# Ledger of designs, part 244: VH-VL binders against q96il0

Target 1, 167 residues: q96il0
Amino acid sequence: APERGAERRDTAPSGVSRFCPPRKSCHDWIGPPDKYSNLRPVHFYIPENESPLEQKLRKLRQETQEWNQQFWANQNLTFSKEKEEFIHSRLKTKGLGLRTESGQKATLNAEEMADFYKEFLSKNFQKHMYYNRDWYKRNFAITFFMGKVALERIWNKLKQKQKKRSN
Below, E stands for the ipSAE of ESMFold2; O stands for the ipSAE of OpenDDE; V2 stands for 0.75 times the mean of E and O plus 0.25 times the DockQ between their complexes.

## First folded at step 8 (VH-VL)

Design V1 (framework fv_ebrasodebart; at its last look DockQ between E and O 0.01; V2 from the best seeds 0.00; counts 0 for: germline match VH .562 < .625, pae O 11.6 > 2, placed apart)
Fold by OpenDDE, look of step 8:
Structure V1 (fold): chain C 167 residues (1-167), chain A 120 residues (1-120), chain B 108 residues (1-108)
Amino acid sequence: as target 1 above (167 residues)
Amino acid sequence: QIQLVQSGAEVKKPGASVKVSCKASGYSFDEYGISWVRQAPGQGLEWMGWINAFEGWTNYAQKLQGRVTMTTDTSTSTAYMELRSLRSDDTAVYYCARGEFYDSTYFDYWGQGTLVTVSS
Amino acid sequence: QAVLTQPPSVSVSPGQTASITCSGDALGDRYAYWYQQKPGQSPVLVMYYDSERPSGIPERFSASNSGNTATLTISGTQAMDEADYYCQAWDTSSDHVVFGGGTKLTVL
């Protein structure tokens, strides 16, 4: 029996944004919205003389970004799936097909969809609450480290000025 | 397998319009954009513009502004390029190509090309 | 509109290394992409993001970028590599895709 060559399922490109920033970028670059999360990824600039504190801040920002990307990618997928299921179920209940006579995708009216949104929000309320909590915690940490980095930079500038005056 | 299949060759008179279709298959049509590139006989590649299949926004080459319209039909996974007010110098093979947009635009899959001949 | 400049033709003997250059201001800040086109065929992506190879492209194909110049290198050039090669970039100033003029590679 000829071994059916495993069709290499084109593995869904790993959720890594295909966006590549300009080569000579000297600042953070914001990419286009990710196809799954709809969030714009930030490519963080790495300075040549990055301090340990700056590196820590950058890593924290990167981790937070990845966390956000994953959350919203999953949330959007869940939303889309549930929405589709809702529409299909309601259309079926109404004895309607998935397509109109004109070949257009059958849709529900605004009132029916409002019910879906209400239910979806209710169902995911706790998840969103936890997300918000964690979002605030992460951003607070980032802000804290931003402050530390700012102080470090000020201190380094002052030291440089003193050294120039002494020479 | 990812494929872009274009409509057949067209012969048009000067001043006429042509609409070329590009049917995509093997991937999620909404996740990628479509660009159009033409090539005059014995000449190089010329970018005409691109369209985002999901959002429907377009960017056209300045040279073709006002004469070109790109559209998509997500239901059929088909992209269209209409070129109006045809001239003899519009005689070319027209390609559709799948690609990423914005700062990292490249074309990983191409249609077979559509020859458009403009002759009096 | 930004212009990418390529040599019109390059000739190499079989087994030798071919180098095709592409120069333009757009390449200073942006990635280069390379396409191979054989007569009567559609272009095929051979290099992207300056030096990345798509699946199915032989390892003998490589590319680099320095300053405003991108270079496509074909080591151990084969007769089947005879084709037109085009570089491409994104021009930030115009927000347009720009192609080079193309280089005809002849394998002698």
Scores: ipSAE 0.000, ipTM 0.563, lowest interface PAE 11.6, mean pLDDT 86
Fold by ESMFold2, look of step 8:
Structure V1 (fold): chain C 167 residues (1-167), chain A 120 residues (1-120), chain B 108 residues (1-108)
Amino acid sequence: as target 1 above (167 residues)
Amino acid sequence: QIQLVQSGAEVKKPGASVKVSCKASGYSFDEYGISWVRQAPGQGLEWMGWINAFEGWTNYAQKLQGRVTMTTDTSTSTAYMELRSLRSDDTAVYYCARGEFYDSTYFDYWGQGTLVTVSS
Amino acid sequence: QAVLTQPPSVSVSPGQTASITCSGDALGDRYAYWYQQKPGQSPVLVMYYDSERPSGIPERFSASNSGNTATLTISGTQAMDEADYYCQAWDTSSDHVVFGGGTKLTVL
């Protein structure tokens, strides 16, 4: 399974910008879409009395977000790069320039572009299968630990209520 | 406090199987995975596979696919690794190591190792 | 197949800085992890997430990962640091954990 964090920051394109939430916020924040992944980052709240289980859940959610951001940033860049290369090679085969008379980028018709999309999907099929499998694994883990945190919080409420009755 | 205690050394003949146990303590067993890593005498570390202690999902090294089976028993907090059709080059120390719940990324606690010797 | 390449050995004088490298394509977009193994003992995690140090590991241990090369650095090396050191990463293409071949650190 892919891991994110330092590797995502190290491998992400330079100049990635994201929204910075107010300090000491008590709620999670959703920022603007990332330029490369087109996903909205979540900025997670860290309470002062975070339990070890709550910390594990938060780190898992953060790491999953970073992993997902990196995957789609890479896929979006690869798609754009390979699309441009495909158009370029097909235009050169026809003896055409990369730009029209007006300076706009030359393009291919819909049937020619369909060849690109078919080739791209075929080439990347296995990578996307592994991504989907890993996405399901990570989401199952998040759900599992969310359930455990919920039970921990219920137990703490019951224990606190018993303590107040005994006082 | 966190401990992984493995079963004792074994001597086997080629073609036999071996089953190594790994008893975990000091943490919630179903919240993590277990990887198995082996080390032949004088050699480096070789990852064999991983199992999720809650769901039983496995990921086996391709080299060992078809010969290895990993299982867990949550009621005893014990992981098992069975290696079948043993060959002389399977002689190694076999380690269990604690990994993440959803996948095997790094190993923060290791068992003491189990020497398995395969000789004719 | 994904390969993590380490030098077979590194020698250092006590008190000096040891550097152990680990190179491989998997390190370009994945975290590096480092393990210390003393003779007759199990491996011990000494660095994770490229540069983070687990609780109980001395501050003289540090690590980095840049340009497909991870480096474990031990400043002020002591005799007790003499061991085999393994790097490790996840290789997404093979869906496998990969270890480097190991580096024997000798403190003379």
Scores: ipSAE 0.233, ipTM 0.669, lowest interface PAE 4.7, mean pLDDT 83
ESMFold2 (binder alone), look of step 8: mean pLDDT 92; pTM 0.948

Design V2 (framework fv_ebrasodebart; at its last look DockQ between E and O 0.01; V2 from the best seeds 0.00; counts 0 for: pae E 2.1 > 2, placed apart)
Fold by OpenDDE, look of step 8:
Structure V2 (fold): chain C 167 residues (1-167), chain A 120 residues (1-120), chain B 108 residues (1-108)
Amino acid sequence: as target 1 above (167 residues)
Amino acid sequence: QIQLVQSGAEVKKPGASVKVSCKASGYSFDSYGISWVRQAPGQGLEWMGWINAFEGWTNYAQKLQGRVTMTTDTSTSTAYMELRSLRSDDTAVYYCARGEFYDSTYFDYWGQGTLVTVSS
Amino acid sequence: QAVLTQPPSVSVSPGQTASITCSGDALGDRYAYWYQQKPGQSPVLVMYYDSKRPSGIPERFSASNSGNTATLTISGTQAMDEADYYCQAWDTSSDHVVFGGGTKLTVL
């Protein structure tokens, strides 16, 4: 049985943008794009009177965000590496160096790069399919909990109104 | 296995020149650049420059401009670094390293180093 | 010329986590690379692309980059990890490779 080489999951460091929103922020804060994932992290606001349901929603959103950050960080690194290797190989095949005579970085034309993209997409098609599936599952769950939280908030408002009318 | 094998230690007088060789094996020599890095005794690493294994494009550290020449021989998969007008402060271990990637410049393989001593 | 700044020395007890920082403008837009050098040996690449480990490098080695600061982290530091560590980057403005000053890691 050929030992399936354990794809060392290069755990991209969870580069959670060290940018902490101001402590006084009463809303969700969107940070700058992460260097690796290019995704903007969201710092979720924690209300003082957060309900258990709201907390669950927040946690799900946070987990999903982390999942996305990790996926794209890894994907982008893989892409960059493979792209570099492709360009390197192609330039060699063409008898060209990594740099032009003027010292500029040698480039491939759009057609050649199109081949790379096609190959890359083909190679990673299953990975993307699984990602998409999981993305939909996660977002569906989030949406579901958003609905529950909305209902809870409505109910709480109605109870408060009733209490005010009774006094 | 990828290997970089450098020439032996050199002792030179001030004003002389030294030429260090670095023979590469285990990979396509013309696919990667070679960088030279030196390290004075008890000091850190100092990048000297790189050469593409292609038509001889070189980039030298500003400090060494005019004194250093890097060359390659693709037929023998050998890189050369010549340093001229040697001074006492050129006493160092000189390393060749495989580098010059397309979008990244890191050194994944290193030679064993060549000690060059400049003494009167 | 771009400069990468490292602490000259870091000391850690066995089993503890060592952290080595590297700071410089060249790290803002480019990857950090890390090298380990033991006495009398050639440098060895331990991290590339900020956080990727070459084959053969233990998992206890990790790295991150935030802004203009790269950090090499060695978890569960072992005696064999005692070495000089150098960060390296490519300065796009000068098209030069730049090394940090090196950090001596001592395992006490």
Scores: ipSAE 0.411, ipTM 0.788, lowest interface PAE 1.5, mean pLDDT 89
Fold by ESMFold2, look of step 8:
Structure V2 (fold): chain C 167 residues (1-167), chain A 120 residues (1-120), chain B 108 residues (1-108)
Amino acid sequence: as target 1 above (167 residues)
Amino acid sequence: QIQLVQSGAEVKKPGASVKVSCKASGYSFDSYGISWVRQAPGQGLEWMGWINAFEGWTNYAQKLQGRVTMTTDTSTSTAYMELRSLRSDDTAVYYCARGEFYDSTYFDYWGQGTLVTVSS
Amino acid sequence: QAVLTQPPSVSVSPGQTASITCSGDALGDRYAYWYQQKPGQSPVLVMYYDSKRPSGIPERFSASNSGNTATLTISGTQAMDEADYYCQAWDTSSDHVVFGGGTKLTVL
């Protein structure tokens, strides 16, 4: 189960399919899906002369990614656990075993599973509403700082050209 | 050096209002929010609310809703907290603290505090 | 409104390890933050995002958050660590900041 705010300290060897950005990339990279959240992490570029605004934007994006990854990792775990419990309780109510004669896990038909999906969505509605509110707050901030960084870069280019012409 | 410098101590009678200022320096004021936190004598910390320094969004503690107004002046990098209809249990040290642009989250820099005494 | 519960006081001998707990439902889905306050002074952030330490805070400070309980741990306590300690979290449902009641750490 995923741990909130926990950093991964494992240094296990990478497989051939594992994504690794180029060492001297000047761009952010999108990695493969995280196994817990099923979301693709961004590997953020840190320029050598990062401005305070650029640093603020990067840290905000990093923290937002960590928050989003943690939320969906927790939700995926809860979904899987409650789905399994629902199937098992409904099978027991019907007098059926947990496994078929072939040894495969027993399951429910689509109409029976629809009751689970409806119940899960209803139970988690407030949690997802709060998540959406927090997501919009964070995305507004990120968009604001993206605009400020863009303007800062334009102004710096214009000032460099004026400084060279006046000297 | 990041600093939050607050206005001086005040003595008020019940029913009056108080407006505490918080002058920020050493950082981009409009890239953060400001929370107000108070501490009654011998008591713990109580969050009062938060304001975004750029857009003026506010989020007030429910118990203070209707009595508190928070504002900012980005040209002077100053946040203000006004508490109206003062009662004796509003006697406290009032702190401003820097929080996030999109909500209060946590507070990495604090002002020195402003003692507001409401009595007699 | 969510509640964060801390013990009123904790006493330790110099050089020993102090642990200050903070319990509440808000900690199940939000980060814990910790502040140190010495008499007559403003609070100072000592831990954030459950377990991260700000620059300038000694390495003997650490923290964790598990099972709706956050814990601030001070190893090798010193006399200068004597202070009040507050935990803090965001309560998602009320959209409010919540502080714990505070813990007075005494170094005997």
Scores: ipSAE 0.474, ipTM 0.779, lowest interface PAE 2.1, mean pLDDT 85
ESMFold2 (binder alone), look of step 8: mean pLDDT 92; pTM 0.948

Design V3 (framework fv_ebrasodebart; at its last look DockQ between E and O 0.01; V2 from the best seeds 0.00; counts 0 for: pae O 6.5 > 2, placed apart)
Fold by OpenDDE, look of step 8:
Structure V3 (fold): chain C 167 residues (1-167), chain A 120 residues (1-120), chain B 108 residues (1-108)
Amino acid sequence: as target 1 above (167 residues)
Amino acid sequence: QIQLVQSGAEVKKPGASVKVSCKASGYSFDSYGISWVRQAPGQGLEWMGWINAFEGWTNYAQKLQGRVTMTTDTSTSTAYMELRSLRSDDTAVYYCARGEFYDETYFDYWGQGTLVTVSS
Amino acid sequence: QAVLTQPPSVSVSPGQTASITCSGDALGDRYAYWYQQKPGQSPVLVMYYDSERPSGIPERFSASNSGNTATLTISGTQAMDEADYYCQAWDTSSDHVVFGGGTKLTVL
């Protein structure tokens, strides 16, 4: 029975940048790029009179963001590790050191690196396909709820105008 | 099992040199680097330098430049650290550690340590 | 040379959560690594790449990095966790490995 190599689930650190927006912000705040995912986190504004629909939208956006952060954090880590392993293996095969005579990190040429990228993309093709599918599903849902929230806001504005005309 | 086995304790006089060995086993020796870290009694860890096992490239801590030499013998999977012009403040436990080189270095396996005592 | 600063000591009661911080400019752009050292023993890697656990390290060990500060967290601290803990990073400016000063964790 081939020992199934324990897929080291590189649990990407859930290091959501704890950048707390200023307490007085009345809008969504965009933080600096996350160290792992390189994605800018968004701190979503919570209105004082948030409707259930608005809350649902906000939660969906937040969940989607967290999902994206985790995916890319893990993907970037995997990419970086595999890239480095590739470089080391190729340099070794070529009889080259990891550093140049000047002490700089040795690199491969663009052609050699193209092979790495091709292999990496090929290896991760299915993973990316699933990601893209789920990304579209999530964003479609978000867009749908955005539309509903927009309609709700319009309706509420119309009701307020009618009440003002009746008084 | 991956192991780093170091040479035994040394007692040296000031001005002398010491050479500590670190024999690696259980992995491809030339696929990793070896770092040397020392620890004075009751003190913290001090990185001394590293060497790539297959190319012999070295990087030494600035404080030890000129006094330290790291070498490897791939045929025996052994790393060596020589420290010259020993002083009393060089009294420490010296560790070899396997370094994994990506963009950064960290140490996943350590030798048992070698006590080097410098006394008059 | 970059410096990593750790508290010299942390004390916790059994079952409590211990937190050890490591601060330094090198941590802003680089990963933190953590080592446990018990008296008379060699250091043992307990965390790498800020928050990854090596095989054999209990799940009660976790770590995070925020800005220039790395934090090692030990939940449900046990007597066996009493040790010195060192953070480590790569200093890009000097191209050197840097260790923190170490933190003695005492389990009371």
Scores: ipSAE 0.018, ipTM 0.582, lowest interface PAE 6.5, mean pLDDT 87
Fold by ESMFold2, look of step 8:
Structure V3 (fold): chain C 167 residues (1-167), chain A 120 residues (1-120), chain B 108 residues (1-108)
Amino acid sequence: as target 1 above (167 residues)
Amino acid sequence: QIQLVQSGAEVKKPGASVKVSCKASGYSFDSYGISWVRQAPGQGLEWMGWINAFEGWTNYAQKLQGRVTMTTDTSTSTAYMELRSLRSDDTAVYYCARGEFYDETYFDYWGQGTLVTVSS
Amino acid sequence: QAVLTQPPSVSVSPGQTASITCSGDALGDRYAYWYQQKPGQSPVLVMYYDSERPSGIPERFSASNSGNTATLTISGTQAMDEADYYCQAWDTSSDHVVFGGGTKLTVL
């Protein structure tokens, strides 16, 4: 059940653009963090009169988001799995149980856990270097097409202004 | 309507160079990349490299690094691939193909191919 | 360096379903792409982004990518589908495009 929508009676009405469908945003929308990647997805708006260049930019941003979500979902899962395996392996090597006498999950101290963090960073260093390289390439492309779309929109406005002068 | 038209077949001797052209039409040339892919007789496809049509960034296959140069001319919407120090195992059909603006890509339109024969 | 492994040939009867596999480590975190090449012709893109079909490709073509293996599937195979099929992916470590060795599809 929505809480904020039901209790807005004393707040001034928010303006809705007359070009925006009642149940559709006329803008990109940012959702809550994904439970696997911890990234906030963008829900991309698709205008009815989208130009081919605008479509190319939108699809590039969508594909880049999917790529980024998949990378961090995988890294978060790997981190959690390897952390637990490390703790269990070290407890077994010390001859200790997986639970304390009180029944709580046994753990390692900060000094012992520092070895895990070093090993994880070292193991994944190259993978993160490749990710950063690919991220920069993708962001440059997105920036380029954002610029091309901006110029296209300026040109279209100038054509409309010149048509009014000619009439 | 999108077309990539390549230059004609060439016969070269070992040690020479070849420059193949690829003229694009029907799309915004500076919004895409061009890859070059070759295919030796009876063999599979081998990627040679990619060039960004806007700024001329390149990514060359490591096997060909130092022997290949890819360029574009935006005024004619034409891509070029030059392969130097030719060897007999460079005999192949050379394709240009349209790819993405950045070098992680797939190829949605291909040229007709250019046969380059390297013989003694 | 990454390798994409395809079977060298696949044979099917007309009307049956053909499946062509492509295996390699690059497919674990990269999209698979598929090309059809008929004798004496240039390759044609038939599937991209693992499972999407370009405009103009018959709906009998489908594809998937799971567990480092991509699969191109042609249902209701026709004689005109007889061709060589190549998979392709991006290899993260080499920063290169990689093609599979190709699969000759024969319709008997």
Scores: ipSAE 0.467, ipTM 0.773, lowest interface PAE 2.5, mean pLDDT 85
ESMFold2 (binder alone), look of step 8: mean pLDDT 92; pTM 0.949

Design V4 (framework fv_ebrasodebart; at its last look DockQ between E and O 0.01; V2 from the best seeds 0.00; counts 0 for: pae E 5.8 > 2, placed apart)
Fold by OpenDDE, look of step 8:
Order: sequence, then C-alpha cells, then structure tokens
Structure V4 (fold): chain C 167 residues (1-167), chain A 120 residues (1-120), chain B 108 residues (1-108)
Amino acid sequence: as target 1 above (167 residues)
Amino acid sequence: QIQLVQSGAEVKKPGASVKVSCKASGYSFDSYGISWVRQAPGQGLEWMGWINAFEGWTNYAQKLQGRVTMTTDTSTSTAYMELRSLRSDDTAVYYCARGEFYDSTYFDYWGQGTLVTVSS
Amino acid sequence: QAVLTQPPSVSVSPGQTASITCSGDALGERYAYWYQQKPGQSPVLVMYYDSERPSGIPERFSASNSGNTATLTISGTQAMDEADYYCQAWDTSSDHVVFGGGTKLTVL
C-alpha cells in the first residue's frame, strides 16, 4: 500500500492584513502588501443597493483574491526555505560561512543563484502551470460577471429614464 | 540526532570569569551559528550573542559588550562563551542554541543549560 | 533596543483555547518564533516563520502574525502544555535577537 505522503497542508496563515478601510469608503480599498504573499489585498466596497449579480461578482472576486493570497503565501515560503537551503549548501561546498569577516551575510554570485532559480522553476513548473490555468479560469469568470453587471446597470439606467419621461 | 552538550555548573566569585563550553553533534557544525542565551532565576530569556563557526564572526548584545567573548573550535565542534567581570546579576542558566540561519535567526536546538552562580 | 511585549500570564481550562500575544516593531519586518519552556528544562522551538510548526510539535499549536503582533494559539489545551512561552524575533536595525518577556501558561 503506497504510503500516502501526508501532504503537509502548509496552511499559510490567512493573515490577510485586517486593514479595515474607513467605514465611510464608497470605493474599493487597496491595502498594503501582505507579509507572506506580497500581494495587496483589496477590500471590496459593498453598495447599499447591491444587486444579486453584483454580489455574486464581489464574492467571486473575494474568493479569487483569497485563493491568490494563499497560493503566493505558500509559494513564497517554499521559495524562501529552498533558497536558504541552497545558499547554505553552496556556501558550505565553497568552504564559506554564512557571514563574511565584516559581518555581512555571505552571498552567492549571480551565476550560482541563476542555477537555483532554474532548478526552483523547473521543480515547480507544474504547480505554476496549474496556477496559471486556474488564474485564467477565475479571471475569465470574473470578467464575464463584470460584463453582466455592466449590462444590468445599463438596463436599469434606461428603465429609469423611461420612467422619468412618462411622468 | 542533533545535540548540544554544555559543560557543567560553575560557581564563581564576583570579578571572576567563566567559560562555558557547548559541544555540538549530529550536524555540520560549520553550517550554523551558535547563540548564547541566559536566563536568570525566575526571569525570562536574554540573548547574549551569536558566533558563526566559520569565520568566527560574532555579534554580542549591547549590554554585554566588552565582557563577553564567544569562540568556536571547528575541529571539536565546540563553541565557547566566556563572560568576564562577573557580577551577582550574572547568576543564570546559560544556554547554547543552534541558530543563525541565512535569512532567519531562530533556535531549533538547545543545550541542556549551564548554571553559573556568582556569589561572594 | 527592540522590545517584544508578552502578557506575563495566561490561564486556560483544559480543552479550551489558549492565546498568547507578542507585540513589537521587530515583528512587522521579520518572522516570529515561539519557544516553550517547562520548569527545569531548556526551551523548545514550537513555532517558526510565524506559523510553521516544527516536527514533533502537536497540531494543536498554531501561530499567526498580524502587523506587529504575533499570536500563539493552543487549541484543546492540555495539562502538559503548562509552561512558559517566549516569542522571539530578529531586530534588523540592531542585528540582535530579541525575546519577549515570556508568558506563563497555566492550565487550570
């Protein structure tokens, strides 16, 4: 029975910076970059008269944002860990320490780091492919709903104009 | 298994010096730094400084500058911490800990601690 | 010198969730690390990189960071979890390691 490798669900702390926009904001608010994902979270404005379609769009955008935040938080952590391991290994192989005599962090040259990046990208290629696929799917859906919302708004405006002409 | 084994307890008089050793095993000694952390009785953890086992780079807590010296012997995988001009308030358990990662500094392995008592 | 502030004590009943906070400017820029220390023992790393759990640490231990505040959470707290907990960070300005004052967790 193949031992199902416990996929350590790296539950990246959903530390979405709870930067609550001012209550009086009538627009979407963009927060500072998240510490883990480095993505700027968007706090979506909720209109008082939000239509069901607008609500659906907002929820889809929110879900997509959360998905992105989680993905990049995990990816960045993995990258950081592997980079650190690589640097440690390479420095050791070179007979160098983590710090120079001046107290600065030891660095690898650009060529050595290029090897790391190449390897990292190669290793994570499939993961990135899936991410990209899903990213496009999600954004396509969002765009589709944006179009629907736009049409709904146009229709509502036209109805209002007709009602004003009839009175 | 990674282990840090420290020297035994010391009793010193005020003004004296103490040198505590920390022997590392189970990992590449020259790939990690060693930090020293002390804890006075009933008090919290106080970072004293760290040393890299490679170039011998040291960084000491400001409070201990001039009184503390950290060294390593790569041949024996042993780190040393010397504290001079001992005072009564230096009475503490002294820990060595493996740390000094490239981008992060945390302590994943600790020695068992060495009690240093400074008494007249 | 950077300072990390912890509550001196937290009490929790068995099975309840304990939360220990650590606040300081150093946490805004760098990762938080958490250590458990039982009486007469050396500290043990229980959380690193803000929310990562070392091997051997129970899943009931979790941590998060928001801004300059790190939080250690112990769900389903057990009697064996009674210990002192310390947060730690690296202060980039001084290149020094900083510990919190420690929090005594009592399981009542």
Scores: ipSAE 0.415, ipTM 0.793, lowest interface PAE 1.3, mean pLDDT 90
Fold by ESMFold2, look of step 8:
Structure V4 (fold): chain C 167 residues (1-167), chain A 120 residues (1-120), chain B 108 residues (1-108)
Amino acid sequence: as target 1 above (167 residues)
Amino acid sequence: QIQLVQSGAEVKKPGASVKVSCKASGYSFDSYGISWVRQAPGQGLEWMGWINAFEGWTNYAQKLQGRVTMTTDTSTSTAYMELRSLRSDDTAVYYCARGEFYDSTYFDYWGQGTLVTVSS
Amino acid sequence: QAVLTQPPSVSVSPGQTASITCSGDALGERYAYWYQQKPGQSPVLVMYYDSERPSGIPERFSASNSGNTATLTISGTQAMDEADYYCQAWDTSSDHVVFGGGTKLTVL
């Protein structure tokens, strides 16, 4: 998992999930959405007799989840930060305050906000392109190892079924 | 016991080709990638490229595009690197190294190296 | 097309702490990896994922990565630690592996 370096550049304030899997779980468990990334974390079960292939798959899934969580947490933070900076800069240029007379946050009209969205998408295009490339590479690898694990489990069950009938 | 064993030293003339082999043992060959890294005399490490042993995906260093071909034979757990149109500055020790399946991020096991000397 | 810059040499006395730096933009996005190469031998992975030690690497080896600079630290340096050390990272923009130029560690 190469993305921990990128996490340091765009790290959310804490990155800590309050997810707590159920006691006595013998299965992977999907938790509620993380407040920073909005992604549902998976708590991965580690059986005592995990095969080397099963371990490799589990570690790959764990690393991919961590990478994905941190990417979106950092992107959500960057988007919010740059949006507020853009709004504040444009309000200042127009000679307006940061809050309305009612105390609510001042904002810009749809045409002005469209300039921000266009600029943000253009600025971040390369970063999202690299993310998508890495996402597809990681998901291909996960699918590949899931297939290998499934075949391993089927062959083990067939060996046990054949052994049982021979006894 | 994970091991990468490379073919022996080669002496070549400029314009020739060389093919170095790297036989892997002690792990599932198709679950990892193989990178090739070279080191000219008195110089540092230079990454040449990477191959995925399952799909045959390759990623070559830009400076070697068109001159290098990397292949694998999963039935023998062997990776190959062929460098064509050899020049005197291709004289180096050539290493194979095991990397990750989906991309080459770090190299946990290295072959012993193969000296390739290009001289006329 | 990232570049990883290392000092060409570092000298330390036995028992002292050696510090080898590696700087480059790729290190702000990707993990640093470190390799030791003794004369006439293949490189050996000594640190990965910025700060983790592979099995069999002495605890006197540690590493960190902050602010586009990775640092390999060898505490209680021994004569057997005399070697060339290379940092390495993945460059996302070129989709290439990049090595630093190497640092010769001399233990006097």
Scores: ipSAE 0.154, ipTM 0.662, lowest interface PAE 5.8, mean pLDDT 83
ESMFold2 (binder alone), look of step 8: mean pLDDT 92; pTM 0.947

